# VH-VL binders against o27280: the designs that were tried, part 19

Target 1, 266 residues: o27280
Amino acid sequence: MDSMNVPEVLEIKRIVEESESVKTFIFSWDFRREVRPGQFVMVWDFRDEKPMSVSLIDPVRSEIGISIRRVGEFTDRVHGLSEGDLLGIRGPYGRGFELMGRDILLVGGGIGMAPLAALADEATARGMRVDALVAARTADELLFLDRLEAAGVNISTCTDDGSCGFKGFAHERLLTLEENHDMAAVCGPEPMMFQVMRILDERDVPAQLSLERYMKCAVGICGQCCLDDTGFRVCAEGPVFWSQELSRVREFGRYRRDPAGRRVPW

## First folded at step 7 (VH-VL; framework fv_marstacimab)

Design s59
Fold by ESMFold2-Fast, scan of step 7:
Structure s59 (fold): chain C 266 residues (1-266), chain A 121 residues (1-121), chain B 112 residues (1-112)
Amino acid sequence: as target 1 above (266 residues)
Amino acid sequence: EVQLLESGGGLVQPGGSLRLSCAASGFTFSDYYMSWVRQAPGKGLEWVSAISGSGGDTYYADSVKGRFTISRDNSKNTLYLQMNSLRAEDTAVYYCARDSEWELYEYFDYWGQGTMVTVSS
Amino acid sequence: QSVLTQPPSVSGAPGQRVTISCTGSRSNIGTDYDVHWYQQLPGTAPKLLIYGNSNRPSGVPDRFSGSKSGTSASLAITGLQAEDEADYYCQSYDISLDAYVVFGGGTKLTVL
């Protein structure tokens, strides 16, 4: 708890370019401080702090990886860093994914594949059969396909524009797949996750969904991490939630809040 | 069985206010999202506002934001709609409706009989 | 403006089949949001007729059926009866709008 609440300044050991807009930053990690797939860390560039999911957990090399999409001022600055530069890391925070059963489905959209890639590594290491549905707007935004293939994952892809795999959205592709799974893990844009959750609920497949809509905060402090009348806070009780917990949240998949507190679509 | 009964409608001048009530019975009121849906004479259905089971989350159509306030009293099994700064365009029958049991299906499984609100000078 | 388009009227004779369409776009029915249907008899409140594209509540006869394909949904009424004369509304959700639900404009069914 003490070490999780104080930023540790770590050297960037290696940078992997995943796409034009996504890089994975790799750090040495002392695994006496356990980190699990689905957990996040706060990344500090000595000016601003942002939450990032852990995308690589490698205890053999004593490394973790954090995948970051270039979307704004903070992430643009971080993308400008090189091997040998320093970042502050605190955490990990949150509840990670739980693995159950023999056959699992992963459904990821865009950068949402990052925490699912770490989960895929653990599931395949446990001898589970892993099917992954990887979704993006275009083929060049599909992430971790080579890593998933190397892990032995059975991959399906879909893109909005049809540039790779099925043409359409993740939930449209899922409707054409008639496979049963013991559980699913889902991470991506909330509208995608909402539609996927509905289909999995109808198929009696329990799903865990990773909600990445949170502001920087210490565990349990940030009010903007709250979800509707259920009182869940992503940084305190998430980011991973079971589908039955999210099914009671009207805001999930439909709305977010802008800086003025107004509901806006995703 | 499930019953919803609206009251509080009437004739009001532009700029005036009215408070509508919906008395619910036959189900655990606090477990359900509740909505107000209106229908202008001879026109179609328009969703107006919704409130979560606990009352912690409220939702409004753009046409009524800043003027209408939805609320509920779970101890009395009653839903309210406070309507301020009323306009001629707000003239309609206002229905109280219960959202479905499944949150993933936003449909209205039970409706009240409606209460008429007429905004006219 | 309605983002779900229904024909303003449809008519049939007793015993015939009529179909009422509900045409949307990719932001609503096309993103696989369910379509629900309501029946409003003259002078009465709407009543749920079909939910979740094709499911009937208790008490709704099997003459009423719903379907969905692509960006459109349909309500079919077979063995049309005089008491079916009513307004019918489809309803779904639209991700591009700051609205809780969206309704179609309604279809007046006249039994000749």
Scores: ipSAE 0.006, ipTM 0.456, lowest interface PAE 11.4, mean pLDDT 83

Design s6
Fold by ESMFold2-Fast, scan of step 7:
Structure s6 (fold): chain C 266 residues (1-266), chain A 121 residues (1-121), chain B 112 residues (1-112)
Amino acid sequence: as target 1 above (266 residues)
Amino acid sequence: EVQLLESGGGLVQPGGSLRLSCAASGFTFSDYAMSWVRQAPGKGLEWVSYISGSGGDTYYADSVKGRFTISRDNSKNTLYLQMNSLRAEDTAVYYCARDSEWELYEYFDYWGQGTMVTVSS
Amino acid sequence: QSVLTQPPSVSGAPGQRVTISCTGSSSNIGADYDVHWYQQLPGTAPKLLIYGNSNRPSGVPDRFSGSKSGTSASLAITGLQAEDEADYYCQSYDISLSGYVVFGGGTKLTVL
């Protein structure tokens, strides 16, 4: 797929401010290049290139959206752009989520709600019942609540500081939710995803988890991405994995991330 | 533009104490984790300490644990390193460095000019 | 002690190509942690030269390039200029250590 490996220079059609630190950049898209929820693109500002999850997939309007949190030099520069400015986009890359059953649960932490918002749109369009647990540190970091509500999603929230919804972590909130689901999709900090996966496994709910840390591997930047002794190739198979696959990976959940996202032992 | 300016270095006797400061400007200080990195005369770079943007998490090199304390005052855009029980091997230029906030990368995108700490009798 | 090994020195003439290696292990570069490179001109602070294995910050000429393979990384400098005479450091993260980042021992580049 040669066309997927060459950045296409696209005009920023619309910018949506999701929060003080998050913006969604919307582009016209030719859907002859299929895009699925859970996939990402490489965003090029003509200086640096970074992987970003696709947060809006709208074939009716022929648009995709990419949600970007302001976290450093690259994202600061991109946040400074205006409608009409240009960005390079290549992809999509990675394995997307698979939908199964009738009732699904989405569990998202922070910017991890971005790929799940696109999944919610597809699931509701298929007539599925969607429950979303949206988690963040504070109320100001809860993302896509209005969009999820407009799509008919049943929303539960939790914040670490208690500023909105349940006071506590996603897995603590999940323990108070006893609804049966045919599947779940989870995206957020790896410690959150590990705890959520364990609860879902105990409830016999198959879950798909997105490992954002491996997105750049899918474009060959890191060479070969392997998961522990399994030899599982994240760049070829990920970033989305079934919980059954991740339960065999010794690394998953054993290493925490510090506040800067650095990998440290639990 | 991003600027980091260290101060507080100087000559100190073994067993003494010094407090280094780093004045930051040109960015939202509380959004960035910060580190101290040192370099002994004619030697390589050695990471010393890390502090998260909120100040809630800190890490130290084994060589300085229990003797050095990293802290920050986000209202003053200032990073600190309190150095106690100083040893001759702590003699170095101390750099304040801004950590990348990009979750998939762990690097220092801006460095201060450095401040010299000499531990000698 | 350094857990990332660099040659202590490398030299070249103006216009030539030089390569500086950074050799790690399964707990750092081999565990898929990125390698970053810093340039330190005589008497100055280090400056970010390459991040994320191969990316250049604004203002870094394209004659500087980075690559990573297995447990090792390399910095290549083409079209050597006198201004490139400096110390070069690689940096990564080591999951087996209690610290945060690890630096290579540094390589002194002499432009003859």
Scores: ipSAE 0.000, ipTM 0.413, lowest interface PAE 14.5, mean pLDDT 82

Design s60
Fold by ESMFold2-Fast, scan of step 7:
Structure s60 (fold): chain C 266 residues (1-266), chain A 121 residues (1-121), chain B 112 residues (1-112)
Amino acid sequence: as target 1 above (266 residues)
Amino acid sequence: EVQLLESGGGLVQPGGSLRLSCAASGFTFSDYAMSWVRQAPGKGLEWVSWISGSGGDTYYADSVKGRFTISRDNSKNTLYLQMNSLRAEDTAVYYCARDSEWELFEYFDYWGQGTMVTVSS
Amino acid sequence: QSVLTQPPSVSGAPGQRVTISCTGSSSNIGADYDVHWYQQLPGTAPKLLIYGNSNRPSGVPDRFSGSKSGTSASLAITGLQAEDEADYYCQSYDYSLSGYVVFGGGTKLTVL
């Protein structure tokens, strides 16, 4: 860590079950500490600290929400917590999404809908037309559909198994949606984001993509967040990048760098 | 010593189901993405499915999408492939393969010895 | 059909050089995705032989080499030995709608 920030110990005010594997943890938040969609916080369970995207920003209720998928030992422990239990939160960190134009396409895969749900709220509040393509493996893993619908978002779904909406991947569904937008925001598995970015580039739609692995760069831990378009370089502070920044990086969706800066396969 | 050991193969009727397992040892299982790759008798290799080290992300070949489910139990160092609605063309040796170490698939540095799945009446 | 095209067979005598081609398209090798190679000895599982176009894992002799140009890749085997008799598969990644990890159809190498 390169900052003097100290985690604030906050009470879990409410827990929302989003799916079998995803929960949203809601905390009271002092909005003198600004939070924007696309930013993340460091969540500390008093043993380990992990970056988590902010999925709810509610100044009216003075609350933020953090959506966490059960994917390992840390997240398993956090999922075992109850309302009233305590977690350490520091941040926010990273650069958030920027909004431009009159209409926006959101493309989210799995937990990638979490930061996009917060963005949808802001875009809708600013009077933008919001269309969302929500992708998951199965219908029960589609996230935030009720919240997006309540916000007035136009929703398209796709699932790998065909259990809801289009049967197939997000990029396959996107090819059947011919309406273009002033901008797009994309978050999900890196191969999905690469495919989606390619299609949006062909349509001349500027896109912002949120890369979870680059959250470590924002707090001074670089690891795999190095990118190479013509040579070795450390990536800029993420996790949100414009497609124009990523379209010239041959490694996006393909390779990583080791700590010595050598190109290695995933 | 890195080892991958498949089990659960056998003879099954068309429309039936099988669950394959892959027991992993000799490495930190949760640090690696895993894949299933199959090979029909006398034919080439075909990638079937991929799962991230954490289990949070999965991908499937079009030929098995909606019928097969890949999963893992990191506490047991075990990879699974649940195969439903089996067809004759699913007859193959199924290999468990370790991906290169990170959240995205690239190449397979270790392979199990395979387990034979035969779908016939 | 295989997305990556390999010749079904190749042959050579001990001590000779053989080359196995792997031909892709603009959505895989032509999109600058790396090519990896696997060796499958008779009755065994595949083994990683070359990764990242030209890198050798520890234990793979330098008589095996890989290269890539345009939409194609090649595996070269020099000083051919009887123990090299095997099936060889190339593998890459394809960003098209037909799937992600793609293998060549395989090449059977016969040492005469």
Scores: ipSAE 0.000, ipTM 0.421, lowest interface PAE 13.4, mean pLDDT 82

Design s61
Fold by ESMFold2-Fast, scan of step 7:
Order: sequence, then structure tokens, then C-alpha cells
Structure s61 (fold): chain C 266 residues (1-266), chain A 121 residues (1-121), chain B 112 residues (1-112)
Amino acid sequence: as target 1 above (266 residues)
Amino acid sequence: EVQLLESGGGLVQPGGSLRLSCAASGFTFSDYYMSWVRQAPGKGLEWVSAITGSGGDTYYADSVKGRFTISRDNSKNTLYLQMNSLRAEDTAVYYCARDSEWELFEYFDYWGQGTMVTVSS
Amino acid sequence: QSVLTQPPSVSGAPGQRVTISCTGSSSNIGADYDVHWYQQLPGTAPKLLIYGNSNRPSGVPDRFSGSKSGTSASLAITGLQAEDEADYYCQSWDISLSGYVVFGGGTKLTVL
């Protein structure tokens, strides 16, 4: 009954510590407000509001989960909260992932595994075969390995420093994996996603990529939501885009934009 | 005209520290990302560090990460490079360079004359 | 070591054409990142010569041109002149999480 643009104050039901820097906050959710993997919500701590991807969707338990990495003042404050404390949740927003085929590849970097973990749950529940390539800078930053394993997902890992699995980047690891997938979903740093997209295009695998940047635009007006060449607005048409939509966007994977709209490398 | 003038180079022993400065003039300094690029005697160019116009984000080459710190003071139109734990391999001419406003890390459109850093006993 | 490979030297006579190659990999030029070129006269700082694969800054004569194909780029100099004697460096952007800018090892051009 509430407008999706009005924050609903929800109690933190459970907190799962995913790593030293990442926690998943679990809330009771009324599934009359449908939410799908790849969508995000605005999280309000009564001082500031930030976009966060939904990482758990459980209609059986009537719960959603939101995974948050500690990277700044807002996320540091939220990490200080306990079960029973309150947060404002607004949404969901954005276009979610679409599943097709039988054999699905997930490629996630860092916190980008959060929306992909929710997608893995849905894909496995549909009886699909799921392969996940989980990438991070170090072994301690690999996320959701236990959840993916429990769901029956075939997991490959890589770390920049070689502390777990393949030593190198996600796209380098992808080149060593079998080429038999009906679709892929990719979420992580844009340079990683750009390289992965090019390999998947070569293999003729349709891919969906989640652009986490500019998500604040979903609740307001922001010129920085307009992508180079195509005129896409992430808040209106994303955050999930098909690879064919991104192949002509010059800035994808090369640079981002700062608050002044200036091009900034990753 | 755009001018970049480096200073602070000199002779230092291994394990020592130096702070380089780059005085900028002829443009709105805070609108531009700035970089340090070095060149060892008789060798090629190596990018070492960059900083955004606001100073909010910094970037480093693996060879200097954890040892060098780039910073800027926009009120003084000055770029800095704090170099700690210096090694013989850090011996080079250090250039201050201006990144393109709209093509950050794509190219360097203006360069200073460089300042020599020598790490030896 | 250089992640972008250039020949260490190239030579030509006045009035002739020379080409300097810049060979990268799938993580840089092959990833469709632009290539830029710098000219360094003896004892001076580098100067921007070509940006965005093929564009010239004001003051750079049209006898300098750039191109890119696959994992490689090239700088062409036509009507070679004595004052072109210099070191030439290519530069691109690498996907590496630890660094963004990479330079070629440089090519010494001799005229005569």
C-alpha cells in the first residue's frame, strides 16, 4: 500500500557477517512489493541514503537481504548497527536480471557477487546448471562461496594476489573455463566487466551486466546517469543491461564520472 | 600559458625520503587531474601516480604503492609527491604532467621540465 | 620491463617515411583502449604528439599520423626532417587493477 518512493522503516531481523568488510542485513518483506535479482533498494540510516543491491530474496521465509561493504562513513555507521535496530528501505528500483536457457554463467567481482548470489538462488531453484566465477583482490574478499556451494553451484575462484584459486583477473580465468553457457550475468568493477563481456561476445554468449554506478539517480534527477554514445540512463533503463547495449558505449570499462561529470579512471 | 615547475629533487641515501613539489600556473588547477611520470637515466617513461582534481582519489603504480603518496593543495596550485623508503631503482627524473580534463588517464597534454632524484650512498 | 613493445631504434633519410610500431596485449590495446604518442627531443621533457589513436594537438604538422589495429598501433612520419630526431613513446591504458597508464619502451629515431 505504500508508495515505493516512501521509505518503510524496517527492523533488522538478522545480520550475517560475510567477511571482515561485508555484512548482509536481513528484513521481513511483504512480497506484494515484488523484488527480483539485480534490483536495488535505497537504504536510509536517518541521516543519509545509499543504493544497495538485494542479495537475498526468500519468499518462503518472507525475507530480503541487503549486503553492504564498509567503504565510507554511511556504511561504517550501518555496520555498527545490531539486530533489532531500524533502517529505512525504499524501493525496489531498476531492471533485474532475466534468466534464459539451461546452463548459466555468473561472473562476480567483490561485492558484485551480492546481486549474483540472489540470481544463483533463483536459477538453481528453476533447475538450471550454474557455474560461478568469483573474483576478488584477495582470498578474504571472495564472497558467498558457502551459499553458492550449498545451492549446488559449480565454483571457480580467482584473486589478483593468487591467495585463492587462479592468480589473475576474472577475464584471464574465464579464458581457461569451458565455453558451454546459454547466458551469463556479470557484476563487478567496470574494467573487469568490459573484458568479460568481450570474451562472452566472442563466444556468442548473451550476457547481462549490472552497472552499480549512478544508482542514486534512480530517486532523483542526475545528468551523470546518461551514458556516452547511447544516451542510456542507468536509473531508468538499468542497472542491468545486455552486452549488445553496452558494446557501443565508449566509457564502459574505461572510465567513470566524478561529481563534476569529469571522466575518472577506475 | 600553461606552466609546470618541479622542485625538491636531490641526492638521498637508500631508505631515505624526499618530497617533490610541482608549481602550476596558467590554468584552473582544481579542474585538472595531475600525474607524476618518471624516467630513469637512459631508460623509458614510467607512470607512477595520479590524483583527481579535488584530491579525493589517488592512483599508484605497483612499483611505488605503499611507499609514495601523491597530494595537492589547490589553494596554492601545487602538486606533491611524498617518497618514502627510497630504493636505487627510484633514481630518475620526475615529471609533473597534466591529464586531459575530459580524457583522464588517456593522455598528458603538458609536462614540466622534471626534477632529478638520485638514490645512492 | 615494458608492457607495450616498441622497436628500440628506427632510422630514415630526410624526406622519407618511417613507421614506429607499438605492440600490446588483450589487457590494453587489444581491450580497445586508445593509444597516444609522445616526442622527446634530447635533453627535454616529453611533448604530446598524437592522442586518441589519430588526433593531432595544435601545432603538430600533418606529416605525423597515428593508427591502431588489433593489439597494435603505429606512428607514421612522412617527409622526415632532421628535427624529428628524438625518442618516441606510445602510451595506453591497462585494465590492471594496480595501474592505469602504461608506456612503451621507446623508439630512438635517427635521421641521416
Scores: ipSAE 0.000, ipTM 0.425, lowest interface PAE 12.2, mean pLDDT 82

Design s62
Fold by ESMFold2-Fast, scan of step 7:
Structure s62 (fold): chain C 266 residues (1-266), chain A 121 residues (1-121), chain B 112 residues (1-112)
Amino acid sequence: as target 1 above (266 residues)
Amino acid sequence: EVQLLESGGGLVQPGGSLRLSCAASGFTFSDYAMSWVRQAPGKGLEWVSAISGYGGTTYYADSVKGRFTISRDNSKNTLYLQMNSLRAEDTAVYYCARDSEWELYEYFDYWGQGTMVTVSS
Amino acid sequence: QSVLTQPPSVSGAPGQRVTISCTGSSSNIGTDYDVHWYQQLPGTAPKLLIYGNSNRPSGVPDRFSGSKSGTSASLAITGLQAEDEADYYCQSYDISLEGYVVFGGGTKLTVL
């Protein structure tokens, strides 16, 4: 029996408050079960199970972290937990990011910075030059700035309301940034990712985009996590896709799939 | 706590116009798709319109297409419904509702108190 | 008529159990779309009671439970209390109607 298919009940070792609405839950992890940036785990609160991207991967301390935004009933309950409380963790699942070249761009919107923070750690550890565009609605919702700076990442920010950095959306800020990257990784709301992908494609920068589409989609739980006529399943073949793959998906940035596999306008 | 407060309802004549507002607080407004749901006196719930978190996608019930326009101002945490060419059958309490998480087609986890729209001569 | 069929009324005495049905078809509940339930107390806005067929939001007592089988769903209320007197609505999605959501017609619960 594959151990990844059975939830492990783990004690919350440490909680980091990232913002008013985001917490990172840190667990001891046995790295004989390899975890890579861009992969997700199923988090079980003994009532519901939801997919969450891994935001911290620390083999030296034998820890993983999972960053969770308070946006619904499940996340509200998990935010009420304390150090010492228990959660079930199953996984990891999905394909992670692939690093290539020497200079990379990360573009993250809101909680989408979570998997990108883990990627930034790996990229900087490999000696890559990392530029990050961190986008949020307001300054208080910009995530991981101190962690990215400590890792040696060059940071640009933008907020919708102009409270920190560029006033505007991620794709508007991207148009003002240097074009000299070997690859990009993007994670955030789909409309933002679509606009960013379009710009990166015009600049001939290969991009990987992480689709956080279904909060309940996971291998073995949901069989109808498909994209358009391409047939890609986010939990099985994603959540990370190359921009060239997504450019063939008519629904990307316009529609999503519900649990039954039907189109839902964004 | 999450709060949704509707305003702008009132009495209008058939063919008239009215704009409803919904002031949201206690959560990150741009992370959530929002809907308007109405209820005619003594009748059940009827979904009217929805808008994605950043406002890029809008949805309308067939009964209101071409007459109603949903919009939002995320900097002000406010949802709007512009209602034109009003008909007697549009008479209802209009509720502002938050779609579960930021995904659509799931459920409405929070509702406002409603605002009454009466279309009558 | 509503796409999802609910009985227009049900009644029970304090302490009793009642169930409210929500009957759909192959194009909605039968396609495995989730069913959600809302409670509307007299003169108030609807409130989420059950989501995802059987899950309770924080603050909803465990005497409320939901289930789904085939083309129908049920809301069960045990240990009836006077304050449960309300209208109850089921909600799902119908693939054949190209809409957003579909609501049941509602059930008025009277606590006798």
Scores: ipSAE 0.000, ipTM 0.394, lowest interface PAE 16.3, mean pLDDT 82

Design s7
Fold by ESMFold2-Fast, scan of step 7:
Structure s7 (fold): chain C 266 residues (1-266), chain A 121 residues (1-121), chain B 112 residues (1-112)
Amino acid sequence: as target 1 above (266 residues)
Amino acid sequence: EVQLLESGGGLVQPGGSLRLSCAASGFTFSDYAMSWVRQAPGKGLEWVSWISGSGGDTYYADSVKGRFTISRDNSKNTLYLQMNSLRAEDTAVYYCARDSEWELYEYFDYWGQGTMVTVSS
Amino acid sequence: QSVLTQPPSVSGAPGQRVTISCTGSSSNIGADYDVHWYQQLPGTAPKLLIYGNSNRPSGVPDRFSGSKSGTSASLAITGLQAEDEADYYCQSYDISLSGYVVFGGGTKLTVL
């Protein structure tokens, strides 16, 4: 029964429209509960509870931000809320990113840029050089470009359709970028993360990857959060993993399981 | 520096049992998944079994499911293969092999010298 | 028999070029799973020769090269030497099978 396991009802202080489908909800936060980039919170609308990555961590203003993409009934309801409305927040939960070295590469796809935006703020505040590869299917799905630029991040973009920046996938764009980074952090669709991880492994760049999985369990006891082969529970041992840890997971990036437990391609 | 040393092979009667061991040195054993791969005399390589670094997950070839059990003791840097209900067709050299730590390709970067298991007719 | 098909044998004279094919399907090599190659000298354990389609471990001479296209992979050996006489195995992963990895049937290379 500690306070992390009970939702705190918080007022929506500010809403930022990131795109047609993504909003960042900003709340006052008591930083006696430490929050690290890469961690998630459970967002409760008084009916359903869903995990959301923290996208803004601002101890100076005593604020956190949570970026939510509109994808279904819960997110539709949350997107319908206004400043002054209430949400329940539990957490934070999970393993956050670790920073090391002098320079970092961020590789993000779609909403996966949300936890990486918070990491970019921390890395730049620590005096690191930050390069970000921001990938999406189309230009209107590229997220946080203005915020990253304001933070002093060196930005490269790519879109599958060529509507902005390099035409192609994140891993194809990565092959054209400089190879020297002390570490990398990657978040996005698992097939993208798998391909990026392979290139970073060949370059001997240690990488941390955040798994974008739906989690029902806030305290790590849910079997649905489990990774195949290693027995990792994403909400207890993740969502952030070193690439060395994920290289031993047969399932990562190659297949998922259907309701019958059969292996199916992504 | 990386070394894998198999032991426990020998001659056994059909229906009998053997336990193979593989002593690992020169690396952090618990960081690596391990496999057993066998080769019948004059034949090709056949993957037999795989175990995760923690020992929590195992996979088996259909030919050995229900008869063989892979396990490991990370405190002793040792991999095991318990072989029960042995058949003449299990006659092979059994290799201990280390999975690549950083690759998602599922290949074997180091192999032991193998231990011969002969199931006499 | 094997999910990955290799020629049972190839031969060449010293100094010549030899290629060994590894033919798969849409569930393995065609699904973009990488191909790895092992060399097995007579009476010895297999040794990693090529990983990730085309990469050489330290100590493997550049006479050995790997390539992959579509549902097939190839191992090329240039400047063939007597010491290259060995069995060569390709290996990949097959998403449609319940096992972990799949090996080709092996190719015996004979040097004159």
Scores: ipSAE 0.000, ipTM 0.409, lowest interface PAE 13.0, mean pLDDT 82

Design s8
Fold by ESMFold2-Fast, scan of step 7:
Structure s8 (fold): chain C 266 residues (1-266), chain A 121 residues (1-121), chain B 112 residues (1-112)
Amino acid sequence: as target 1 above (266 residues)
Amino acid sequence: EVQLLESGGGLVQPGGSLRLSCAASGFTFSDYYMSWVRQAPGKGLEWVSYISSSGSTIYYADSVKGRFTISRDNSKNTLYLQMNSLRAEDTAVYYCARDSEWELYEYFDYWGQGTMVTVSS
Amino acid sequence: QSVLTQPPSVSGAPGQRVTISCTGSSSNIGADYDVHWYQQLPGTAPKLLIYGNSNRPSGVPDRFSGSKSGTSASLAITGLQAEDEADYYCQSYDISLSGYVVFGGGTKLTVL
């Protein structure tokens, strides 16, 4: 039997301001505990613990980065920390992205670009051609553009309000892109991911999608969510799923959970 | 079979220096945190220092900070402990130990036979 | 003393059951960090006996078992044998000393 995982208390080595609402916290990391793009860690501020996707994986500098958007009490407290302060980190957890073929399309919405930025680094290091569709509600919410450009990624942008790039939703922009890819990886709001998945499926492009809400189930915080309508163990196989797997999940793109765990339409 | 073999121990005078080595075999050395743990004659175990698999993360017990330096050479599968400004209370058997293979990195799954360091005039 | 407290000695006769306690605090065992146990036979290096509270490495007999409750852990040895005479050490992790492993003071088991 496996023992319970324990947090390691790590010093914040560097903080990068990604936007007004997003910061990346960088820690020294021992890579005997392998971390793959698409995996997450539990971040503990000594009061509350929350799952966060790994957004930077740098074995050369022996560093990982965790990008956090300010959305509530926990994230407000973490955003108030400085270099030299301590956080508890345990993990990594979950299933990471799998890379195949010669070219990949990344479709990220808002903070969903965080795990995809780590994936972009790995894909470019492998010599793959990487195209990224970076989507947000407004220009100020587009993330990692400079990092992606520095990595040699071909970037398209899309904002709901038209403040940068294509005016419209990610799936509407995707319909104007004629490039075929060997695979795709998608992360963002579930309604966006659902629409993107449908288009990629019609194009016979295998896609992997990262579902933030299933990170809690993977560490036993929401045990009831570990089984879906098909008997599929989402907590054991998530948060990254192939589009074929998600077609069997009745809730994907249709419902969310409120704080009491009840289903609520998007 | 996993094997850890310490060397470099001996008799030194107070204020002297000594370098311990630990030769590792039977596993991928570069994948593991490594530690030094010591045991004074007739006493218990005392953790001394650890070093991460890449060598970038290092921590010391307060009793040896500023005097001891842990290092590793992954190309030679060897762990080192440079001991300076030695004191009588540093007299102990020094064990090389390998941290566990998974997320419970805080335990030692294999230990070397130890090497005796005696600090005496 | 050490941050993890063990009785300095325990004794039993062959075939008996003995238990060795390891008492910590809210910053280590009480913070739900795992407890590991090492056996040190006279004149030898320590050997891993129990890891992750209750797991046995290959080659460790079922007579040895570990448990944890609250701020304390216990090593139980059933069917005590003469070859079990040794020093036993518990070990955990202390959150207040980030990255630092802590050992108990050790317990000498004498087989009567």
Scores: ipSAE 0.000, ipTM 0.376, lowest interface PAE 20.3, mean pLDDT 82

